VHH binders against MYG1 protein YER156C. Designs and how they scored, part 1

Every score and structure here is a prediction.

Target 1, 338 residues: MYG1 protein YER156C, of Saccharomyces cerevisiae (p40093)
Amino acid sequence: MNSVKRVKLNSKMSKQICTHSGSFHADESLAVYMLRLLPEFKDAKLVRSRNPKDWEASDILVDVGAQYDGVKFFDHHQRGFFETFNEKYKTKLSSAGLIFKHYGRDIIKTILNNKVSSSDLDLLYDKVYKQFVEALDANDNGISKYTIPKDSNLEPNFRDNAISIPGIISGMNPNWNEDTSDESFDRCFARASEFIGGVFVTLVRGYGQSWLPAKALVAQAIDERMDVDKSGKIIVLPQFCPWKEHLYELEREKNIEKQIEFVLFTDSSGAWRVSTVPINSTSFQFRRGLPEPLRGLRDEELSTKSGVPGCIFIHAAGFIGGAKSKEAVYELAKMSLA
Below, numbering starts at 1 at the first letter of every chain, in headers, positions and changes, except where a header shows other numbers; antibody chains are not in Kabat numbers.
F, E and O are the ipSAE of ESMFold2-Fast, ESMFold2 and OpenDDE, as the mean of both directions, binder to target and target to binder. V2 is 0.75 times the mean of E and O plus 0.25 times the DockQ between their complexes.
Where letters were taken out, [cut] stands.
The coordinates of atoms that the task and the answers printed are left out; those that the model quotes come from them. Centres of patches stay.

## First folded at step 1 (VHH)

Design d1 (framework vhh_7d4b_2)
Fold by ESMFold2-Fast, scan of step 1:
Structure d1 (fold): chain B 338 residues (1-338), chain A 122 residues (1-122)
Amino acid sequence: as target 1 above (338 residues)
Amino acid sequence: QVQLVESGGGVVQPGRSLRLSCAASGFTFSSYGMGWYRQAPGKQRELVASISYSGSNTNYADSVKGRFTISRDNSKNTMYLQMNSLKPEDTAVYYCARVEIYDWGYTEFDYWGQGTQVTVSS
């Protein structure tokens, strides 16, 4: 134990974040950026080091130290580490996922200038993980998007690594024939962290300021469903908004899971649409399709065959249709329930 | 697969020099700190020297400070230990190691070479 002399630090002048040195990846680049959004870490010194003396001097360690305690150490490289975001997720966390799991709500609140309710914050917390952070966790841990059977000869039709966020971040490391000093790696890391952080903040802001307000519109449409049709299976939105994810969550909250089958809304031109509801958020299968005999038909032919004046189209797959009036799309939805 | 291969050990008289080399493969060498450990028969394993990923920072055991110099060449994926003014007490098997694990105030190395024997005898 006395064989290595250690440097002692007298005191700390500011908060210090530590992550590993050398080649960097998307996960710790984002994790460091996310921490620095918080008031307590906005002016934090970043040290990139694998030396234990630097780890001891730090307030928080990201993607280094081979420990996870949810307070100071946030690393996933130790043996037997199988932490997930919560019981609903199977993806093993990377350093990005670990920081987001513990600080994500405060990070989102900071990005949105504290203009978010606790219940909406929980919704954004799950959405940001599912849509962005989980894929970074999976990439860092070598987890594939699809499980391919062992006997399968499936190969991708094209390569996309250079246009993925992890691939872009990897490409921001110094090249072998450039300056590969610690200072050069640190400058490259700072650029990479700002890049992925900018993407992250833009996404969170979009969700909080545009996606989230759609929830209130969907909730009202569900509450008014019996006034639309006695079945309660058709809802009407005053304009297009991102309704699908809100619908699934609100159905669960209201104990009406899988009951809503059609959504009516106006397009930007003022024409009406009738949309089917997918079985789940990732499926191209629907709870109930539009009538098979009407699929692929347009304009006068559709209006004549359906008996509904003012029709514009029904997609060949039967998942969406359009007409000039609310009454017309309602009739298309209604006849689908027969 | 990670591989660390040591070379340069041998038998030498007190006061002489040896240079150990560690050839690394199977990982991004320039991203990891590295170290040299030694173990003599019937003695505890001792960290001799460590080096940061770029080579800018080095650390030495008090027993070898001023006599040994650790260095690395990231273009060749190789780490070196220059051992000067060798003493009988330096007799040990020397192991190249990659820094991977940290727990409870110490660094743990998870990949090790096969070791190279250094014998200092009169």
Scores: ipSAE 0.000, ipTM 0.098, lowest interface PAE 23.5, mean pLDDT 84

Design d2 (framework vhh_7d4b_2)
Fold by ESMFold2-Fast, scan of step 1:
Structure d2 (fold): chain B 338 residues (1-338), chain A 123 residues (1-123)
Amino acid sequence: as target 1 above (338 residues)
Amino acid sequence: QVQLVESGGGVVQPGRSLRLSCAASGFTFSDYAMGWYRQAPGKQRELVASISSGGSYTNYADSVKGRFTISRDNSKNTMYLQMNSLKPEDTAVYYCATVTYEWSGYEVTFDYWGQGTQVTVSS
């Protein structure tokens, strides 16, 4: 084919995305970026308009049109809108949450080059919403992370508005004394959409390519636990990986909840570590601490008092320690069980 | 404000020596184990040398054993890396870091990092 025939064919098959004009926010900036990751919207034209003629000509509308039908209209500003991600969540969806709810699995598959199983895709879909998209939905709907009691004197020690994602995106709009034409807003929107999209893609890749593969390493370590120590309370990972969420899930699957108390691994520094297991995924409390008399000690003093050669440290809180060898961190874990 | 500032990097011929320094501020230096990491273009960052808080215990990567020596002066809040018999494969950005462990979910180590200093060994 010559270039004219190819241009006509591409034009005939191209999609159009519409969102509102003027001042933009994090939700529709991300929503438009997420759509453009999909093969069917990769080359889509973006129109930023509040004109009904532009809405009629578009294939999908985000954060405009005052409707939500899960097909063409993805707006949350209409009266009586109470949609959530699913029954587990109470946070009302923004336009980003609406697009992620409907296209999130396909978006994740595209980011990961289709290298993900259906069950793993469900895990990533929930994780991405819980860790990233829910916070954007909450911010857009004015929902606070904490409920502060009326009689408390809790005050923030600092402000972080300028370094939050919604704050950064808001700051990317044209200032009052700059060019405030539609073209200027559109140019600023494109830059904001690329910025938040880059953050989102980096997060999803991290979860899919690094967090998720750790599950297999943790599962093998659990299977081999009796070979590490006859108690079955100590596991060894072949290398550092994000083990915590996988450990809790695998313990539930295997009906051994709360049984694993120490995890041994090498970190990026090449030394060995012994980590305690928190009582749950959000707690800084642990199932069993490292020995109290050894906490806060380092190097030669720690090695002498513990009787274990090659110790490096035990944190003052007793939740983690380090040593030169696997044998040394094993002994620190083992004495904690006595 | 924790700061680690590296100095002493540069361009040298193979077989020559360089001495890197790391000046620490904003924390109690004598309480922290310290280390030197390096990262060459297209390669993973690796730990090349580490030293205990009191200076009595040191570790080295196999690739630098017998050639590099790590030391520290707690009275000056400074750590050093003496690099002898430099090879072209030692070309990298060298980073000063603490070896201190805090836990924030997926992170196992909470290490303070310097900005890095370039070492180039070329013929």
Scores: ipSAE 0.000, ipTM 0.115, lowest interface PAE 14.0, mean pLDDT 84

Design d3 (framework vhh_7d4b_2)
Fold by ESMFold2-Fast, scan of step 1:
Structure d3 (fold): chain B 338 residues (1-338), chain A 121 residues (1-121)
Amino acid sequence: as target 1 above (338 residues)
Amino acid sequence: QVQLVESGGGVVQPGRSLRLSCAASGFTFSSYAMGWYRQAPGKQRELVASISWSGGSTNYADSVKGRFTISRDNSKNTMYLQMNSLKPEDTAVYYCAAEYTYRGYTEYDYWGQGTQVTVSS
C-alpha cells in the first residue's frame, strides 16, 4: 500500500480532452477514442461541454470551439474551413478526419504494437482513411457517396440507415422520452465511443496483421507467373489472401498493369479456385471471364462439357470457378485465354 | 435581443489609422468566435479578420496582414479592429459578425448594421 500510495502521490495531473455536450455523432465519438489510444491521452479526462472555461482548462478540443489550429483545437464547424486529408482527396474533414490526419500514424503504430515499417505505415495511413475515416467525414459534412443526375429515376431498393455506423451511433443517443440529463448523454457517448472505436481497431488490426502481409505473397506469385503459364497472365497463391488491391499496386510498380487475368488459390476446404481479376478494386466487371458455355454448370456436367476432370462449379456470372485440383483450375484459366 | 453595434468609422486620408469597435449584447459574447467583414460598392462581402472566443487565435485576409489587428475584451463584450496604414482600397462598409456553426452549417449568424470607412485623398 505504501508503494502504491507513493506512486499515486508522484503521479502528474492527467490530460483533458473536451468535446461538445448533448447529442453526439460518429465523428467526435471516434476522434475521442482515437486520442485515448495514444500514450499521451490514454488516461485523459473527458469533459463534454460548450462552456469556455472547460475549453480553456482542456489540452485538446474535438468538434467544439469553432477553430482549427492543429495543436489544441480540432473543429471543422467554422466558415471558410475546407481542409482535406491531402491533395488526392476532395472530402472536407470532420473532427475524426482532423484527428486522424494529425495523429493517424501514431494511432496505427499503437494499435499494431509498433510492429510496422515506415513505408507500410504510410500505406496503412492512406488505406484506413480511404476505407473508413473518409466515409465518416463525408457523412458528418453532408456529402453524398453518389452524384445522381437530376432527371434520373434512380431510387434505393432498400434503406440501410439503421445498420450504417453513423446511424448506429445516432441511435445510441438517449431517446426523447428517456433520461436526457448531461450524465445520461455522457454515459451514452462513452458507450458509442467504445463501439465505434472497437470497429476501428478491428479494421486497423485486420489491415496491419492480415491484409498487409498478403502483399509479399502476391509479389512472389507475380514473380513466378511465367512458371505457371508462358502468357504470364495466371498467378498462383499458396492460400487465399486479400490479393486484389496488392495486385493492382504491384502491377503498377512492376510496369505490368492489366496483364494478370486469373488468380488460382485454395479455399478453406482445400479445393482450388480460379478467380478473374476485376477491372479495378471496386468493380464487379472483370478483365477476362471464364468461358461463357461453362457458366452456371456444376460437377459432372461441368467436367464433361469442359473436358477437365474434377470440376466443381463456374459461377453464372463467370467471375469465379472451382475444382478439386490445381491442374483443373489451371486448365479452366488457360482455356479462357485468347 | 441579439445586437451588434459597430462604431469608429469615418473619412481619413491614406496612411492614417482608424479603430473600429463592435459592442455585443443579448448573447454570451465570450462563447462566440467573432469577425470583421467589409463590403465595397458593387462587391460581395469579404472576411477581413476573425478572432476565436478566447482571443488566442486570429486570422487575417492577405490584403490587410501587417496593417490591421483584431482584438477582443470579453469583460466588456467588445471586439476591435485597429486599422493602420489605410489605403483607398480599404474603403468599404465594415460589419462585425458573430457566428456559430454546427456540422458545417451556420446555426446562428448575427450581423451588425455596418460602419462606413472611406479612405480618400
Scores: ipSAE 0.000, ipTM 0.112, lowest interface PAE 22.4, mean pLDDT 84

Design d4 (framework vhh_7d4b_2)
Fold by ESMFold2-Fast, scan of step 1:
Structure d4 (fold): chain B 338 residues (1-338), chain A 120 residues (1-120)
Amino acid sequence: as target 1 above (338 residues)
Amino acid sequence: QVQLVESGGGVVQPGRSLRLSCAASGFTFSDYGMGWYRQAPGKQRELVASISYSGSNTNYADSVKGRFTISRDNSKNTMYLQMNSLKPEDTAVYYCATDEYWGSGYYDYWGQGTQVTVSS
């Protein structure tokens, strides 16, 4: 028989997750949350214990057991452990990074209700690690975000620990003068796990539902570039979207690296923008600037000096400008190419 | 649109083997986790085995661990359950399902099922 039905499942086999007892940190708080997003572990019992009998009874161990086998044991505290996410990364994995390395694609698919292709999933897998999980791995392993020469005496201008995810999670442990029973630590752990898990899910959904769909808009704009200008150096987006990371990647895929110099798009008010393209993702320098004589000018002064009606502004640094029409921002970009 | 079609069920004697197949269509099979469920008369449906989208992760009910093996062939849009050393207690209708989480409850696409009967 060939009919398919969607049914609510009320009976799945029970699993057990184990992590260490007592004071908790961001890495295992996130790792446990990530596992529980998976269909296999959604109803799993959590045991917080350093007792080997509880380890033997568990299906998966996180941040405890002094072993890593990629199947049952996911701990990074044993001597000689130097696992990284892959060969492109130098940051040693924490328990969060270990779970994300092995289950990350399935975790992302679950958050996105399986509405993602295999190639897009690989892109999200790398992006989520690079933007979020790597920093948690580094913090847990005492790895600095900066490489500082040993003989330099550099002091930070301010403290940021209380607004970091690891600092917030650490602050969620019971205080020394509160109830410090195992039951109290377990309740606090559950709240911390839900907190960091909520941050994680929000970030993954943002990437999958908003950042990722921008790729198709940028790809189409690149494909249509010769219809915009015969140079192929100007692209038009139907609205503002996160285009920069997608542009660099699509240029590499299409063998047109460094060729696109201007991006035209509308803002929420219906006015048009012309944006330059930075030379790379970390630079404040751009491939080609808007004309120097027009920088810092606004409205009628800009329209008169440029000969383009309906101008609004060109930033003093020359990296962005605006006008009332698509035709006007196109002319500003076109002038910049000569 | 989404279709799951099970095959390979039948009547066998205790100690024999059967191989179930689940043919999937109407969705990108390689993007979904899959599972085998069974339901005996008068009992709740229970998960027998599950497999991740890539095939790298598998889970089994304690009652079938060491006897059953779940696998998939993404090039053929097909999932399999190799059932060895069958027991009378394995008698049930076996269902293919997509393993998906949605909201506070789990919703899965189910096939119509294939009957497995183990009797002397």
Scores: ipSAE 0.000, ipTM 0.099, lowest interface PAE 21.5, mean pLDDT 84

Design d5 (framework vhh_7d4b_2)
Fold by ESMFold2-Fast, scan of step 1:
Structure d5 (fold): chain B 338 residues (1-338), chain A 123 residues (1-123)
Amino acid sequence: as target 1 above (338 residues)
Amino acid sequence: QVQLVESGGGVVQPGRSLRLSCAASGFTFSSYAMGWYRQAPGKQRELVASITSGGSTTNYADSVKGRFTISRDNSKNTMYLQMNSLKPEDTAVYYCAKVEYTFGSDYTEYDYWGQGTQVTVSS
């Protein structure tokens, strides 16, 4: 079996990808791009067709063929299709979600040049779906971000479709009074696929190269928490990094859920910040806020009223504050615990 | 298993000197900051002096500044308090403490205490 694997590794296999012709959407534009990131599909011919003969000649079909088998056919338009990413999700998959479900780990590995561990790959796989692909799946399937009450006349305060990824991709189709030949649609599709693909790759690289390394900094800060304050409720980061998601996960792993209440770090100016910890990733409520009498105060007034020299601000909502020194933001956090 | 044993206390007349010693065992002495506390009858415990793990930084209560000197010998796992120009108000039980510093005003909080040594300044 090792000889068969070697033959596959050393042989260039030209594949054929098929998707539907005519007007295109974000889901299959991304799905085709994601497939072409993979070594086996990088040189693949793309055919945009609704002809069954072209489907038979193709190795993989995306958003066409009215079938899903997880091998050749990746369409979500057939009756009785209710696939989700996994048991934690309720959003029905589009063709983008189907391709990402089956190839997502290999796609991420390719983008990161195989510089990712198996466990970190699972974290990135879930994060990329949750933050990017799920919204595309929802949009394609007509799923609303919010539950609409049965008798509500819910009106949007503004229109944002032209600046959303699905809206931008839709706008990249030929206009009715332009060249609407198959060749024109194919050229427009190629540009749209490159655009959404670029957004996707930038996001994945950001998560793998910047978001993921922050986990180690947060883990160390948690391990050192008793050296910061006897309560263990205050942690210090050596620099600003994306800490929130890592904190919740590490607290679960260490059986200290909901224990950390304040995070201290430097801002872009070199001054220090004290941040509250939200109750959960989607909440604007904090586990513990900064002191109410100090909220909205700045500079000398804040320093005088708090008794802490070198204060800069405490936000009116009490979720974040700043000071010139680590000692000062520690005192603001410590006062909040009493 | 952590043990702190204070010694060197006694009865002395005002203006005299005493040197307190704290022998530490059961932990890596050179890795921890150390301090001296005292408690007079009917009063709250107060920090007298503290010293960082390497001995480079010391801190003193205002009541003892210029009279007391804290030091340590990491090779002997021992901390000292040299008490000069003793006053009647220095009369207290003196406690050796293993220190965990926090960053801020509460850096005086300690995670372990010895059993104490009595210092009485009286004629």
Scores: ipSAE 0.000, ipTM 0.077, lowest interface PAE 25.2, mean pLDDT 83

Design d6 (framework vhh_7d4b_2)
Fold by ESMFold2-Fast, scan of step 1:
Structure d6 (fold): chain B 338 residues (1-338), chain A 122 residues (1-122)
Amino acid sequence: as target 1 above (338 residues)
Amino acid sequence: QVQLVESGGGVVQPGRSLRLSCAASGSTFSDYAMGWYRQAPGKQRELVASISGSGGSTNYADSVKGRFTISRDNSKNTMYLQMNSLKPEDTAVYYCATSEWYHGKYSDFDYWGQGTQVTVSS
């Protein structure tokens, strides 16, 4: 063996990604970006082609080839294709959803520099799909966000399509009166792929580095709840963090669903907040409200009527309040339990 | 490889109604998103309304919302546009269009009918 033979062998280890030529959309723009985040595809050549010879020469095909085998072909355009992310989802996958389904955990690990546990990866994998990828799958497959009831006359108050990610990506294609060569489409595709990829990476990083660490704070607060109040219905966080989604999951894991009713935390000024717990993650209704006679009151009036010194406010809807001390927000929560 | 034939166009007075029909050939009609476009002389072709293969999702241009209703009958391979409260500015040739998922995304259409003339005048 010599250097020529070693160099020749190494060249066979490079990967090639293929997607369709011409007009591009959000799904394959993201799918190609996601693949290129992975170590095995980071140096991959991208070919944009509808020529079967280019498909044969490629290691992975995205949004072309009219096949899905979960190994080489990742297309959703064939008849009778109804693949979903898993049994909990009804949204038909696009090429973005297909790539995320197969590589999503490794994509997330790469973005987070392998600083995530296997259980936390499962949580992020579902969250990223539900919050971001599912909407792109739905848009690509013509699936509406809402099922409109019969005889309803629902009309939107404004248009938002030009500020949606699919709309922005569509607008990044060459215009009819610009250079519409394959080279021009490929340059525009590269810019669109980088744009949607940047949005995706920012979101995943936010979830992994900021949203996810809040779980440990909420878990500790739950474990310490009996030291806060004998009822176990009030928890204290050391600072504001995204607690709601973690609370529901941790309650299920600990078999204490619906038991936590108030969350106490500090705001950016060092003052304290008391928050109610919504009945579920999408509801504006809460398990237990702050006292009805105190709602809408502020400062001295609130402090006098409640008998609690240092109150700042209780929102008119009763879902949140504030005071100058931890003791004050605790008293507001405690009187709500009576 | 879908053939589309429009019908139902005509001349009507302002405030009246017309129903356009689009008949498609092919056993895979329910797999295709469909839409209605219109073009007045000297103007660009514009999307008026679109409907998903199942009929579960519809979209309308702002100029026709509340007045036009798109529907489909997959058992008859036919799509419809019910046009109520017609205005002179609705005068155009109306085209039926469909897309294959392979070539077109939800808002993109690959196959077109010949068109049917709608004239709203007194």
Scores: ipSAE 0.000, ipTM 0.112, lowest interface PAE 22.5, mean pLDDT 83

Design d7 (framework vhh_7d4b_2)
Fold by ESMFold2-Fast, scan of step 1:
Structure d7 (fold): chain B 338 residues (1-338), chain A 122 residues (1-122)
Amino acid sequence: as target 1 above (338 residues)
Amino acid sequence: QVQLVESGGGVVQPGRSLRLSCAASGFTFSSYGMGWYRQAPGKQRELVASIWYSGSNTNYADSVKGRFTISRDNSKNTMYLQMNSLKPEDTAVYYCARDYYDSSGYYEFDYWGQGTQVTVSS
């Protein structure tokens, strides 16, 4: 990752944030909200202005000023701007991405009440960008999720702009026949900023308080893998949790990339599952499938043909199965390794 | 968005053949298992055939084994059902379906086509 250069701002009794006046979008609405989560900007005055005198009086400028210096100016509208989150990302940053790049770790730490380690903070920083902020950056910069060939006659089957976050924020601007004064735009902006900020905070809390704790369960399961099976290819989780992303990262950390092939866990009913491991985080292909002759079979037929009592099912595609006991799903995984 | 469009249905005499096609769009076709279901008036929807994402594994209902063949062409995002030796009992609306990757259930499919009518009459 490229170094982000920050200079500590001079101490003032109150800070001032500036963004542009008039019509607003999701990127600066989120950026201003994120800044206000930080102790140094919590009580900051917000000025919405395109007047250079207001820019000079401000401590930080978001989505206005036609400059990016990583200290005071955070605008992406100038020509020749191609900044990305890091070398692994191709999406050009919006003002939201710029603020998140510089302050994201501090923002996440604040949302989680400082209950996060430095290494876990790095995981959340990447995850929050990848899952939420990147899509806002892409939308603001006109970048499509899919590349469609020029000879394609593909047309959308429906419109969903009104239910997307950028579309909802756009719809929060004053309508043409309403009060379009600066004061009205400022009130609408405040409402939009609180809305997108609430969505953002809920997502970050979910990742920090629920997704992240699953890492420790997966790490312990990996450490205990040789007690499960001599191959070390089968792990057992004490319950279902979001394991997939943590597994890939922990395999890299432990130098066992691509070695874990099956994950055993209980569902909410107390029955057991055997899950294959996808080849990567976005794939529906898996490293090793459940036995081909057993795929699509259920209950008594599956138990008889497998020789394993208490089987419930093996999916037709062979990437997940279930049984009444841990021993049964272990045997299904074990025979897949032969 | 996921879309499945069936074609190839029609009216045929007993003992004849039909080939159904399912054109898929809006997802990575080569990463999903697919299936054909049918529903006759007043009867439950029945799985006719299913095919693994690579095409290497297929499954058939006992009523169609040896007569029907499921196949797929991942380069064309298309699934087929070759129906030979058709019987009046094969008369139904035929639906193509996409298998759900993270399904914990029995042949759980998350998207369905609108269906194509197959009528086998003397």
Scores: ipSAE 0.000, ipTM 0.109, lowest interface PAE 22.7, mean pLDDT 84

Design d8 (framework vhh_7d4b_2)
Fold by ESMFold2-Fast, scan of step 1:
Structure d8 (fold): chain B 338 residues (1-338), chain A 122 residues (1-122)
Amino acid sequence: as target 1 above (338 residues)
Amino acid sequence: QVQLVESGGGVVQPGRSLRLSCAASGFTFSSYAMGWYRQAPGKQRELVASISYSGGSTNYADSVKGRFTISRDNSKNTMYLQMNSLKPEDTAVYYCVAEYGLFDSYWEYDYWGQGTQVTVSS
C-alpha cells in the first residue's frame, strides 16, 4: 500500500494539542510525538498549560485535565482510573498508553507508509505495546517489573536510571540553576519529545521492516517441513532471521505445538547452523538436544566422530551447532531425532 | 581471563546433603545462563541443573528433581547447587558451566570449571 495523500485546509482547521506545563516525563513526551505523526496533528500547535482556558481551546488534551473520554481528554491521574491496553494486560495505562491504545494502528501505518496488512498491523500493535509502551506505562504508574518477596535481601548490583528512557527524559528538564522559564521548559520538552519519538520510530520500523517479514519465511519453512525430513521436525530458513516468536505463534495457529525440534539456517559467513527449539521463550531447556557424544567437539574431531564431513562445532550444552554445508547440519539434526 | 572455580565437594554417606558453589570471574556473570554438569567414570557428561541469567527460570534432570536446588547470587558472582538426599548414583565429578545465548553461537563462549568430586558411599 502507497502513502495516503490527504487534502487539508491550511489554517482554519489547524488542531491544538495541550499537555501540562513545567517538569515533563517520558509518557506525555512520547504521547505528543505520536499524535504529531498523524496527518490530522502534523501541524498542530502544542500548548503546555494548566490553565482551563487553554484546555477549552484545545482539540486534544494529554496528561492533563483529570478526565479520560477517548476523544478529547487523555489523562490517567483521576481517581478510579484503571484502564489497561486490553484484557490480556494488567498494567495501568499512562498518557502514552492511552494515545497508543486509540491511535496506535494509525501511528504504525503512518511510520510504515501504509505498507502493512490489517492482520500484520494487529501483530505490530500488540508487539509495540508489549515491547516498548507497556514499560513506559508501568514506570509512570509506579509498577515494578518484579514482585519482590518481602523476606528477600535483594539489592541491585548496579544503578541504571541514567541510561533508562524515563531517566534520560527526566534529565532533559532544565536544571535548577538554568533558565527555568516556561519558554525554556517548552524548548526542553520539544527536544525530549523528539528523542523518545526517534527511539520509538526506529523500533517500529525495525519490527515492520525486519521482524515482521521473518514470519513469512518461518511459515513457508513450516509448510515445507515434510520435504526436509519425513518426521516434520526440521525446518530450513534461507538465512538467519528472528524466527523464535513467529515459530511458537505459527505452531499454535496450525495446531502443531511442540512439533518442530530443529531449525537450519545460514549465518552471515555462508556457513550453516542447526539450532534446537527452546521449550518456551524464558527457558534454557530445549525440546531435543544435539547428540550428547558430539557436544563440545569441533572441526576435524567433530567431523570424524559424527561421520559428517565439514562440521565446525557443537556447543557443549547441545543447543546449537554449525557446519560448512546444509547437508552437514541436516545430518546432525537427523541423527539427533533417534 | 575467564575462571569458574567449584567448591563444596566431598565424601558423604547416602541420605546426607552437600552444597556446591561456583565462583566466577573474568566475565559479566549476570549475562550468562549457568549450569551444573556431572560425569561419572565411564559415563557421558549429563546436565544436572541449569539457571537463567536472572535466576527466574530453572531446569533439572529427572534423576535429581525434588532433591537438588540450583540458585545464584549475582552480587557475589556465585552459583550454588544444594544437593539433598544424596544417593550412590549421584557419585560423579560436578562441573560448573557458563553458556551464551543463540547470537553468540560459538562453542568457545562456553566456560567450564575444573570440577569437584562428589562421592556418595557407605
Scores: ipSAE 0.000, ipTM 0.139, lowest interface PAE 20.6, mean pLDDT 84

